# VHH binders against Protein disulfide-isomerase A5 (PDIA5), part 17

Target 1, 129 residues: Protein disulfide-isomerase A5 (PDIA5), of Homo sapiens (Human) (q14554r378to506)
Amino acid sequence: WMQNPEAPPPPEPTWEEQQTSVLHLVGDNFRETLKKKKHTLVMFYAPWCPHCKKVIPHFTATADAFKDDRKIACAAVDCVKDKNQDLCQQEAVKGYPTFHYYHYGKFAEKYDSDRTELGFTNYIRALRE
Short names: E, the ipSAE of ESMFold2; O, the ipSAE of OpenDDE; V2, 0.75 times the mean of E and O plus 0.25 times the DockQ between their complexes.

## First folded at step 11 (VHH; framework vhh_gocatamig_d2)

Design e6 (from e1 with S27R; at its last look DockQ between E and O 0.62; V2 from the best seeds 0.64)
Fold by ESMFold2, look of step 11:
Structure e6 (fold): chain B 129 residues (1-129), chain A 120 residues (1-120)
Amino acid sequence: as target 1 above (129 residues)
Amino acid sequence: EVQLVESGGGLVQPGGSLTLSCAASGRTFSINAMAWYRQAPGKKRELVAAIDSGGYTVYMDSVKGRFTISRDNAKNSVYLQMNSLRAEDTAVYYCAAYEVRGEYTYLDSWGQGTLVTVSS
């Protein structure tokens, strides 16, 4: 099995390129962006991770559900990108996906519950109290 | 659980070509993606190219159009074809494996590395 040695065609749109309500972050803008949000749930992922791929529709729907609340962000970090390697190490991400909740940019807790839209939205609603 | 062995490094002139090989052995059914990383002296390891089990590939920007990652399932191996080599490509190249364990994918399987030197 060998691939064509010529340059590959332009890739299909990635999650980041799909223009959703998910806020895609890089190491350069992570901290400043999160400081501006009362509540941010961050998904750290790798693009080939099968459990990440299964969660992406649920996380995307969650971001859409809160798109009109300027205090809330659902954000994603692709830990394979060069600009994000230091960030993912700083945040102690060991496996993908990993979900962290931040309060005004400060790490508060790991989200380790149900990976469905309902699970995410119930969690975020409880934070809005 | 997974063992990775690189080969194919060496000294080449600028503009030359090399093919790197990585043979995987052991508990290989857990491998979700294989990647080539490189590390030059004083620099962090950086992803060069990766290929997953579904054929999805990624490349770092500076190697696009020059490097091609491929897989030989019969030999349980992945390859990096490096063309139009430049001095900036000089590094130790590492094979790495992303493994699915439970509900997570981990990157913690690495080869020992193979040196590529590009110089006049």
Scores: ipSAE 0.492, ipTM 0.729, lowest interface PAE 1.4, mean pLDDT 87
Fold by OpenDDE, look of step 11:
Structure e6 (fold): chain B 129 residues (1-129), chain A 120 residues (1-120)
Amino acid sequence: as target 1 above (129 residues)
Amino acid sequence: EVQLVESGGGLVQPGGSLTLSCAASGRTFSINAMAWYRQAPGKKRELVAAIDSGGYTVYMDSVKGRFTISRDNAKNSVYLQMNSLRAEDTAVYYCAAYEVRGEYTYLDSWGQGTLVTVSS
């Protein structure tokens, strides 16, 4: 039982370390950043979450699709980070991934629909109408 | 329901090593990731390390290079090898299981905890 476990594989690059249009937010800048955007879709996630891993490419693509719209943002919060744990609790995140829509920084609704690029894109487009 | 049982806690001197074990039973097929948390007296419970079914690991900064989390899927067990232990590592260590329910992953299960005391 008490044998030294094998060294784990090197960690994969984090989503935050990747160069994308997703705004990676932390407790320090979460509220302020959201207030500057008319529409923000926020993904609350945990790195090991399989559903999160599946959705991340779609969410990232969505963020890139709207990167030139100053009124729209796609943001992500890593709930595993110490400084984000309270934030995630405050935002009533119970499971991963959780998607919240914010209007000028104010929580509007939970997004619980198609977790594909098309789904996210359609949702955001509808918000602009 | 998933049950988690920790073992391996105890008293150890600074610089010492200890290995914690956690055995999962019940609906283990729903477990996506297993994790170790710890709670020191007067402090909040904090994530120490986590490992998913694929072997992806996450560590808190203060334990990187000292602690290693590993998983034995055949035994439905997760381990935490703790080396170079410090007084600050003193805490009750809890095993946790993240379970997939529908389209979500939840932190649903906790062990009862095992006390690790690092003291000279």
Scores: ipSAE 0.810, ipTM 0.886, lowest interface PAE 0.4, mean pLDDT 94
ESMFold2 (binder alone), look of step 11: mean pLDDT 82; pTM 0.826

## First folded at step 12 (VHH)

Design f1 (from e3 with S27F; framework vhh_gocatamig_d2; at its last look DockQ between E and O 0.70; V2 from the best seeds 0.67)
Fold by ESMFold2, look of step 12:
Structure f1 (fold): chain B 129 residues (1-129), chain A 120 residues (1-120)
Amino acid sequence: as target 1 above (129 residues)
Amino acid sequence: EVQLVESGGGLVQPGGSLTLSCAASGFTFSINAMAWYRQAPGKKRELVAAIDEGGYTVYMDSVKGRFTISRDNAKNSVYLQMNSLRAEDTAVYYCAAYEVRGEYTYLDSWGQGTLVTVSS
């Protein structure tokens, strides 16, 4: 019979690599992308942040819930990437995670409520009314 | 509360190597990650490399393959091994700490900086 050596587990993909409904933005495309959306909720994060890690599944599920609505984006910006340093400074991000709501690319408010899927989806549904 | 002290800067030839060190002291239990930033004359401060408590690392594109960040958790210290140095690497290098407070992680703690000059 044939030898079947045990294979090591595959490396885990990063959040950005996971192919979700979250729009992962960089400084070069942030403004252009947001101008095309009536409602965008943006999560500014650092990959090692424990509160960011806890929120990521909730924010990802929120993006999936609205994936068929062209007017809505749930976007993420990794503030430790070199391409995003100017953007995060410009948006005055001081701590992680930070959530900003934008209306057609214009900053409207900071989201400071419940960091669960339900909290995010209730907020976005209220904006659509 | 957290104090960061850098060392190891100096003058080095192009193609040479240098090791930067940073020791953290004070209220260090909140530290989630440590990083090296640099600022060259006339440029803004930029992230060079970062490492978290579990050893996950991030590097800026221009230093990948040449610089290595490492951490000694027992000593609350972080190191930057800089190889194949170029004139463009000339800058003041700053140690920084990411700290968890409440429901946020902040980048509030900075060292005084150590000068690295790459010149013939």
Scores: ipSAE 0.591, ipTM 0.778, lowest interface PAE 1.1, mean pLDDT 88
Fold by OpenDDE, look of step 12:
Structure f1 (fold): chain B 129 residues (1-129), chain A 120 residues (1-120)
Amino acid sequence: as target 1 above (129 residues)
Amino acid sequence: EVQLVESGGGLVQPGGSLTLSCAASGFTFSINAMAWYRQAPGKKRELVAAIDEGGYTVYMDSVKGRFTISRDNAKNSVYLQMNSLRAEDTAVYYCAAYEVRGEYTYLDSWGQGTLVTVSS
């Protein structure tokens, strides 16, 4: 009547563990990294956030689209990580996902528009003009 | 109106165990992630553990292997099993609920908190 439970399958790789063009930032390197980029769009997220899950592929694709532009970066901050909780509070992240645009590391504005690859891409292109 | 009511806090010796419970009402429990936070004297409130609607869990580093968050959707409850308690675990523990509103998931529902004191 007692059976040996089957071991659960190994967990899927996290977004951070995946090889993408997204810069996964933490509290220690957040400011320094952003200062090196003219334009950075940062996604503040929590792994279980349903809207985060939905937008991650689009944001990743956007990051890849601009991977060859050294002045542009798409970055992500996991606000659940211990080392990032203070950072997310400092950046006034109230909900997930939150998208902030930084100009040479300085907060410029919150992105609250189309959360698709096209939306992100168009936004970044407009920043370059 | 979202209501979260914690229970189970108390005084425990180092190395001891304690189980916190949180009874939730006023929202669709089964589709929302839940979390436990704690705030020690003179420190900021910090995430201890979270569990989403699918059972995915996350823990702060200092409690990994010692604490376990779980949920019972039938009871609209979330739990925090705390083993091998340490003095540094002393804090007020808060139950929290994540809610989707519009295009965002927010964390703005909190219980009153329950005090956990780990002391010899």
Scores: ipSAE 0.728, ipTM 0.875, lowest interface PAE 0.4, mean pLDDT 94
ESMFold2 (binder alone), look of step 12: mean pLDDT 79; pTM 0.800

Design f2 (from e3 with M34L V58I; framework vhh_gocatamig_d2; at its last look DockQ between E and O 0.72; V2 from the best seeds 0.69)
Fold by OpenDDE, look of step 12:
Structure f2 (fold): chain B 129 residues (1-129), chain A 120 residues (1-120)
Amino acid sequence: as target 1 above (129 residues)
Amino acid sequence: EVQLVESGGGLVQPGGSLTLSCAASGSTFSINALAWYRQAPGKKRELVAAIDEGGYTIYMDSVKGRFTISRDNAKNSVYLQMNSLRAEDTAVYYCAAYEVRGEYTYLDSWGQGTLVTVSS
């Protein structure tokens, strides 16, 4: 009855490991990176967060939609990483996912609307006007 | 509301082992992930390890290879096996629960903490 368990399949690539247009930021480069963009929408998340998992494809698609606009960025911060915990606290992240809009690196407002590609896209487009 | 109660803390020599336990009660159905945090004297509370419902685990770098977090859903419990303990592991260890509420996951349930002292 004692059998050697079969090795689990290799884990799927994390969001950060995937090739997307989302800027995955950490505490060390967060502010510096945001200052270089006129408009940045940042997703603060935890990997196990069910709502985060649901939104990630939409947020990723949004990032891709604006990949050719040098003034716009969609960024993500994994708040459970050691180096990001202080950052997330500083940015007053209370729940996941949290979306913040930054204007040239300065916090402007929390995005609390439709968590769909269309919602994000419309929001960013409105910012450009 | 979720209640968390830690146990298993104590005094241990460097290189020793200790297992912490945390029992969750109350509205445990809302718990998405369980975690262990620790706070050393004069330092900020930091995430040590976490485990979600599916068994996905994360660890802080300094405990990788030494600590193992596990979860027993039937008992609504989470454990932290700590091996090769070091003096710098001395801290109050807290159990925490990530709970899904509405459209968000929150970290707002904490245990009272259990003291782990690693000293020769």
Scores: ipSAE 0.781, ipTM 0.885, lowest interface PAE 0.4, mean pLDDT 94
Fold by ESMFold2, look of step 12:
Structure f2 (fold): chain B 129 residues (1-129), chain A 120 residues (1-120)
Amino acid sequence: as target 1 above (129 residues)
Amino acid sequence: EVQLVESGGGLVQPGGSLTLSCAASGSTFSINALAWYRQAPGKKRELVAAIDEGGYTIYMDSVKGRFTISRDNAKNSVYLQMNSLRAEDTAVYYCAAYEVRGEYTYLDSWGQGTLVTVSS
C-alpha cells in the first residue's frame, strides 16, 4: 500500500486567483509588461517554498500600497509553471524567492534586503526620485 | 548532499500503467518538496508533478487525471503513478528535490533518470 493524506478542506484560491494588486506574469508576457513600467519589483517564487509563503502577505500589501501609481508594478512569477521555465532560467533565478528590480523592463539589480512590507515600500519610495 | 535514486521505468503499451519510485538519502532534513521532471528527445526538461512536505501537489496540465504523485515522509520517498500512458509520455523521468538552505529554496538535487517508453 501507498500512504495517502486525508482529503484536505475545500481548496482555497491560489495567490494568482485572489485578485490582488500583484501582477502575475508568465513567460509570454513578461518583457512586454515590464517595458510599460518605470519601476517593477518582481518576485520569482515556488508555491511550496516556506520563505515565499511568509513573504507573500508582505509583497501583496506592498503592491496594494502602490496600486494607484501607474509607473510602478509589483509582479510575481511562479517558476514551477511550464510557461515560466525559460524565463526563470534566462533571468538566472537559482533560489526562491528571488527579487529583481527592473527599470523599464531592463534588469537593474537584485533586491536582497528586508522581506517585509516596510522593507519593500522603503525600497520603492527611494526609486521614485 | 541529497542523493536521489529513481526506479520503475520501462517499456509499456499505450493505455498501460507504471509506478515510478524515488528514494532520497543523505542530508534529507532540508527537503521542502520532491518532484518529477521529464525530458523527451529534442525537448527541454519539464516539470511533471511535485509534492511538498504537507501534501500540496501540482501537476502539468497534460498529465492531470492520469498521473498521481504521492510521498512517504518516513521513507523520504516520492512516487509517480502513471495511468493511461500515451506515446507523448515517452521520456527520461528525473526525480528532483527542492531544498531549503538559509533564506532560500533551491532546486539543484537531481536523480540519474529512469527511462519510460510508451510504444505500440
Scores: ipSAE 0.587, ipTM 0.782, lowest interface PAE 1.1, mean pLDDT 88
ESMFold2 (binder alone), look of step 12: mean pLDDT 82; pTM 0.824

Design f3 (from e3 with A97R; framework vhh_gocatamig_d2; at its last look DockQ between E and O 0.66; V2 from the best seeds 0.00; counts 0 for: pae E 4.1 > 2)
Fold by ESMFold2, look of step 12:
Structure f3 (fold): chain B 129 residues (1-129), chain A 120 residues (1-120)
Amino acid sequence: as target 1 above (129 residues)
Amino acid sequence: EVQLVESGGGLVQPGGSLTLSCAASGSTFSINAMAWYRQAPGKKRELVAAIDEGGYTVYMDSVKGRFTISRDNAKNSVYLQMNSLRAEDTAVYYCARYEVRGEYTYLDSWGQGTLVTVSS
């Protein structure tokens, strides 16, 4: 088996520490931020989750594709952070990743389709129609 | 059924150390991630640390630099080394196991808990 599988990875910035178009939210600003956006797709995640790691590049690219549309946000909530655990429970997140669509801050539906840039962008474009 | 068996809890003085152990037994599927949670009286259960199958770790902010999670895949076990313990670390500590099913990671099972008391 692997030599020292518990060794930390090289010190790389976390997704939240990277400069991207993804809006990283916390319990303190989640509601106020979402109320100001006509359409928000929120990814609830855990950094250690394998499916979350695979989706992050796709979700990040989706956020970039809509970065200039002031009515749209692609947001992320790290459910492992202390300040976000109550929020993730309030939003009924039971597994990771979970994608929720909010309309002016009101939960509208769970996104449960393709977890690719194309899947996300097609979904968001349909919301603008 | 899958069982998680914790050990290593006890009474310790502030500044002291403990090592918690958790072994999974009776499992019929792979383990992708394991975690330690804790719950103090009157508080919600909170994640302390998690480690995936490949050894990638995360920690809650208040334990970073003091606690270390590790795993031994051959023994299907996870450990929590707790150093520089403080009174606020007093809680029941629970071992938890996550499993990937379909496109989601879920919390599958909990241990019975082991009490850690930090006091003089």
Scores: ipSAE 0.231, ipTM 0.547, lowest interface PAE 4.1, mean pLDDT 84
Fold by OpenDDE, look of step 12:
Structure f3 (fold): chain B 129 residues (1-129), chain A 120 residues (1-120)
Amino acid sequence: as target 1 above (129 residues)
Amino acid sequence: EVQLVESGGGLVQPGGSLTLSCAASGSTFSINAMAWYRQAPGKKRELVAAIDEGGYTVYMDSVKGRFTISRDNAKNSVYLQMNSLRAEDTAVYYCARYEVRGEYTYLDSWGQGTLVTVSS
């Protein structure tokens, strides 16, 4: 009656482990990195968050769309990581996901609109005008 | 509002193991992500582990490989198996439930906590 349990499949790569144009930031360099970009849209997320899971592809696509613009960045902060928990609290993240727009590293506003590639892209385009 | 009740805390030696349990009231347990937090003396409360409705788990870096979060929907319970305990794991451990509100997921409720002391 004893069965050899089949080894579970290897875990899928995390968002951070995937090769994308999203800047995955940590507490140590968060602010310094943002200061180097005129416009940064930051996604504060938790990997288990269902809304985060849904939005990640759209946010990733948006990052790719602007990958050649050195003044623009799409960044992500995993709020579960040890180094990021304080950061997320400092940035007043109350729910997941939270999107903040930063102008040369300074908080400008919370993005609370269409969470699709088109929505994010339109928002960033408007910032450039 | 949901009531969360933690249990299983206590004194344990370094290298020891402990299992925490959290029982949730209500009938919507299976659709909510659950988490364990901890607060050490003089420190801020931090997320230790979380588990979503489908059983996907995440951990803070310092507990990876040592702690395991699991859930039993039939018992409306979430667990934290803690192995290889260290002195720095000493804290009050809190059970938490998340809830989807609109397009956001928020912390909805907390337990009263259970004390875990790791000391020789």
Scores: ipSAE 0.790, ipTM 0.882, lowest interface PAE 0.4, mean pLDDT 94
ESMFold2 (binder alone), look of step 12: mean pLDDT 80; pTM 0.807

Design f4 (from e3 with G54S; framework vhh_gocatamig_d2; at its last read DockQ between E and O 0.58; V2 from the best seeds 0.67)
Fold by ESMFold2, look of step 12:
Structure f4 (fold): chain B 129 residues (1-129), chain A 120 residues (1-120)
Amino acid sequence: as target 1 above (129 residues)
Amino acid sequence: EVQLVESGGGLVQPGGSLTLSCAASGSTFSINAMAWYRQAPGKKRELVAAIDESGYTVYMDSVKGRFTISRDNAKNSVYLQMNSLRAEDTAVYYCAAYEVRGEYTYLDSWGQGTLVTVSS
């Protein structure tokens, strides 16, 4: 049984192109989207960053764990897109990944702890209390 | 520190071509990706193209199909082949490097820029 050797494999979708519970935000919709959520954890990233690549499955799983809680969002901003450059500068993002917690759209604190699903989910559960 | 030196700018007719080069020196083992940005008078600096160690590339929409970024990891160099140049491509072009330090990747290494002018 023969495969078609001329056809390349289909490219893997980017994180933003995948259907996940992560909200992929841009500068135009960032503030208005976050104002509607009691708790948002935002990952600011660059797609080639090795530390970002390692965290993406953990952050994605975290978003899925809270998908049924309408008060919570796990969001991501690709800081290398031109339309996000002003936002990432305004939010003082110096390195990637950077995780910010927002309360009703207002910056509350930087998350700088374990970058695992368990670390993220424990943090978010503590915010709900 | 990483030092970035651009070259290859100049005056070009509309529809023409130009190749920009950038060489990195210093502590180059930290470089994760290299990029070209540009800034026209009165405008903000904007990303033109970037390329990582594996050859993964991104381009701004207005240059897709006209510009090609490439990288020589052995020489720590990045190149921008610019074809079908238009007047709106006139800008100072800056080389930039994304560097991994600790648990973060930073964009804070920039060249001094090379001027590209597209006019009759």
Scores: ipSAE 0.580, ipTM 0.776, lowest interface PAE 1.1, mean pLDDT 88
Fold by OpenDDE, fold request of step 13:
Structure f4 (fold): chain B 129 residues (1-129), chain A 120 residues (1-120)
Amino acid sequence: as target 1 above (129 residues)
Amino acid sequence: EVQLVESGGGLVQPGGSLTLSCAASGSTFSINAMAWYRQAPGKKRELVAAIDESGYTVYMDSVKGRFTISRDNAKNSVYLQMNSLRAEDTAVYYCAAYEVRGEYTYLDSWGQGTLVTVSS
């Protein structure tokens, strides 16, 4: 006989489970949370999305860079979650990842530029000016 | 272009089991994740389960522990094992494919649907 195969290692923590400065929003608190921030950049994503996976570190770093500014937030919405599917549809999310900028909770524009920490940071800095 | 064809639907009693199958053809190289959706009469279409190339899975809360999604990449197929079926599981079940196009992943391919009826 041979030994049973070793149990696979536990899965890595999800983005939401990680302690970061990113606000993970759901349908129930999405609007209310956004209204409390002057500037919010929201990342709409799906967990399996390869481009999402690539951008997540940059977006997370950006969130951390602005963590001490109470008027600014970087937020994320998992569009796969049951309670977020309608939300993502309402926000006209067609592909992943999608980045939307909100001003006091009101949709302002889609962010369609460099998906790097520098890109996000420069964008948010420009919003503050 | 990706084509999806479902099979396995039918009538089953509460507590019963069914296995749905979906075969993908065409430009399957662009498929990142495959999923099952369902739509009951008068209700919105909702995601039931999804699985990516690595085997990462997600489920809607109401089917966790009862449904299992699996994927055979060699056959370009996805399956949904449905156990302990309930009346509220009655719906048309659709196979779907998430495809990577450029800098985005899109949900743009759907099957014709297969009816699952759970009734005593």
Scores: ipSAE 0.836, ipTM 0.906, lowest interface PAE 0.4, mean pLDDT 95
ESMFold2 (binder alone), look of step 12: mean pLDDT 82; pTM 0.819
OpenDDE, look of step 12: ipSAE 0.827; ipTM 0.895
ESMFold2, fold request of step 13: ipSAE 0.553, 0.560, 0.555; ipTM 0.773, 0.768, 0.769
ESMFold2 (binder alone), fold request of step 13: mean pLDDT 82, 82, 82; pTM 0.824, 0.825, 0.826
OpenDDE, fold request of step 13: ipSAE 0.832, 0.832; ipTM 0.903, 0.901
ESMFold2, last read: ipSAE 0.572, 0.489, 0.449; ipTM 0.775, 0.717, 0.727
ESMFold2 (binder alone), last read: mean pLDDT 82, 83, 82; pTM 0.823, 0.827, 0.825
OpenDDE, last read: ipSAE 0.835, 0.832, 0.829; ipTM 0.904, 0.902, 0.900

Design f5 (from e3 with Q3K T19R A35G A40T K44Q E46D M60G A74T S77T R86K A87P L115Q; framework vhh_7sr4_2; at its last look DockQ between E and O 0.42; V2 from the best seeds 0.59)
Fold by ESMFold2, look of step 12:
Structure f5 (fold): chain B 129 residues (1-129), chain A 120 residues (1-120)
Amino acid sequence: as target 1 above (129 residues)
Amino acid sequence: EVKLVESGGGLVQPGGSLRLSCAASGSTFSINAMGWYRQTPGKQRDLVAAIDEGGYTVYGDSVKGRFTISRDNTKNTVYLQMNSLKPEDTAVYYCAAYEVRGEYTYLDSWGQGTQVTVSS
């Protein structure tokens, strides 16, 4: 018999389901993936967060701007997913969105500046110097 | 301050159904999403289901297809329909709220919990 006869309508595509240059990570692959990148800017988010929703187009455009630079990643972690809950606690994420910069997988600093494509791209360009 | 009151827990046989409810009161304008997390002894609270003001839903992997979250027209009350219950669904179920404060959304509002026990 069917287990969910009152299922809601199919959800709209999530950010993760949209094919973009953003690297969507989970707790199982976070550390090993980031170690392979010289520079990673990670957005920790919750899918319903209004400030996250406003930033997503900007962060996505930033990822696209650096898509051909294999040493740079713009990554995202959905902290509501059960497999990411330990990771988000380990990284001390208390509010959404939170942006962390990692250098070869090592936490370096929190990004607290403008949440615009220009803000993100200027930050990343300065890291490459 | 947001207060969350959940109800509807209890004892049910495997394959059975329960419906949980959670009513929010107080400073509810800050609430961006509500839902349930569950906890067994010695483990962290894990997502069961959540729904935001616009009706967007998320579900934990182990409950997809069996549980359905919904809200009433006021958006201050959410419901969790739990079907095809299994012994591994036994836990304390906590109502939770995500609140927007300044430039952030926080998950720090919790109910007292309601016990769900699935046993023959």
Scores: ipSAE 0.594, ipTM 0.782, lowest interface PAE 0.9, mean pLDDT 88
Fold by OpenDDE, look of step 12:
Structure f5 (fold): chain B 129 residues (1-129), chain A 120 residues (1-120)
Amino acid sequence: as target 1 above (129 residues)
Amino acid sequence: EVKLVESGGGLVQPGGSLRLSCAASGSTFSINAMGWYRQTPGKQRDLVAAIDEGGYTVYGDSVKGRFTISRDNTKNTVYLQMNSLKPEDTAVYYCAAYEVRGEYTYLDSWGQGTQVTVSS
């Protein structure tokens, strides 16, 4: 069921600690930040989620691709953090990763499609049209 | 289906210690992480600690330095060592399993809960 490693490897920088174009949001600034963006795609995740791990590079790349567009943001919420648990429940996050699209901070729809850079990019581009 | 059975709860004095256990059975092959939650009447269930298959651990801010989550794969059991207990730690503690299903990881397996009461 779970592996029992002999020794844990040294901790690697968390996604939040990495310098990327992804906005890492918390309960306190989630709503305010989203209201400032016309289009925001938010990834709700848990650090140990294998699917989250797989998608993070693609989502990060997508965020970088749109970094110069001030109306667009790619954001992430670590649902494991204490300060984010209420937020994730409020946003009806049932599984990880969950992707929500927000329009000026208002929930629009759940993104449940291609979880690649191309998929995310195409989706966001379509939103701009 | 995963079944979780908790044990180890009880009444302790402030400053005391308890060790909770959660034994997993059934289709445990899909479990990639396990956690402990706690809940008081009228409030939501909050994460206390979690551990994944790689040994990565997370803790609620209020329990950091006092609680330790661990696992024994030979027994399919997760433990929560609770030291320096405070009255604020009083709650029903639930064991939970994160399972990979399709394209998602879900938290939908729960134990029955065990009462932890910290009181002088």
Scores: ipSAE 0.701, ipTM 0.872, lowest interface PAE 0.4, mean pLDDT 93
ESMFold2 (binder alone), look of step 12: mean pLDDT 80; pTM 0.801

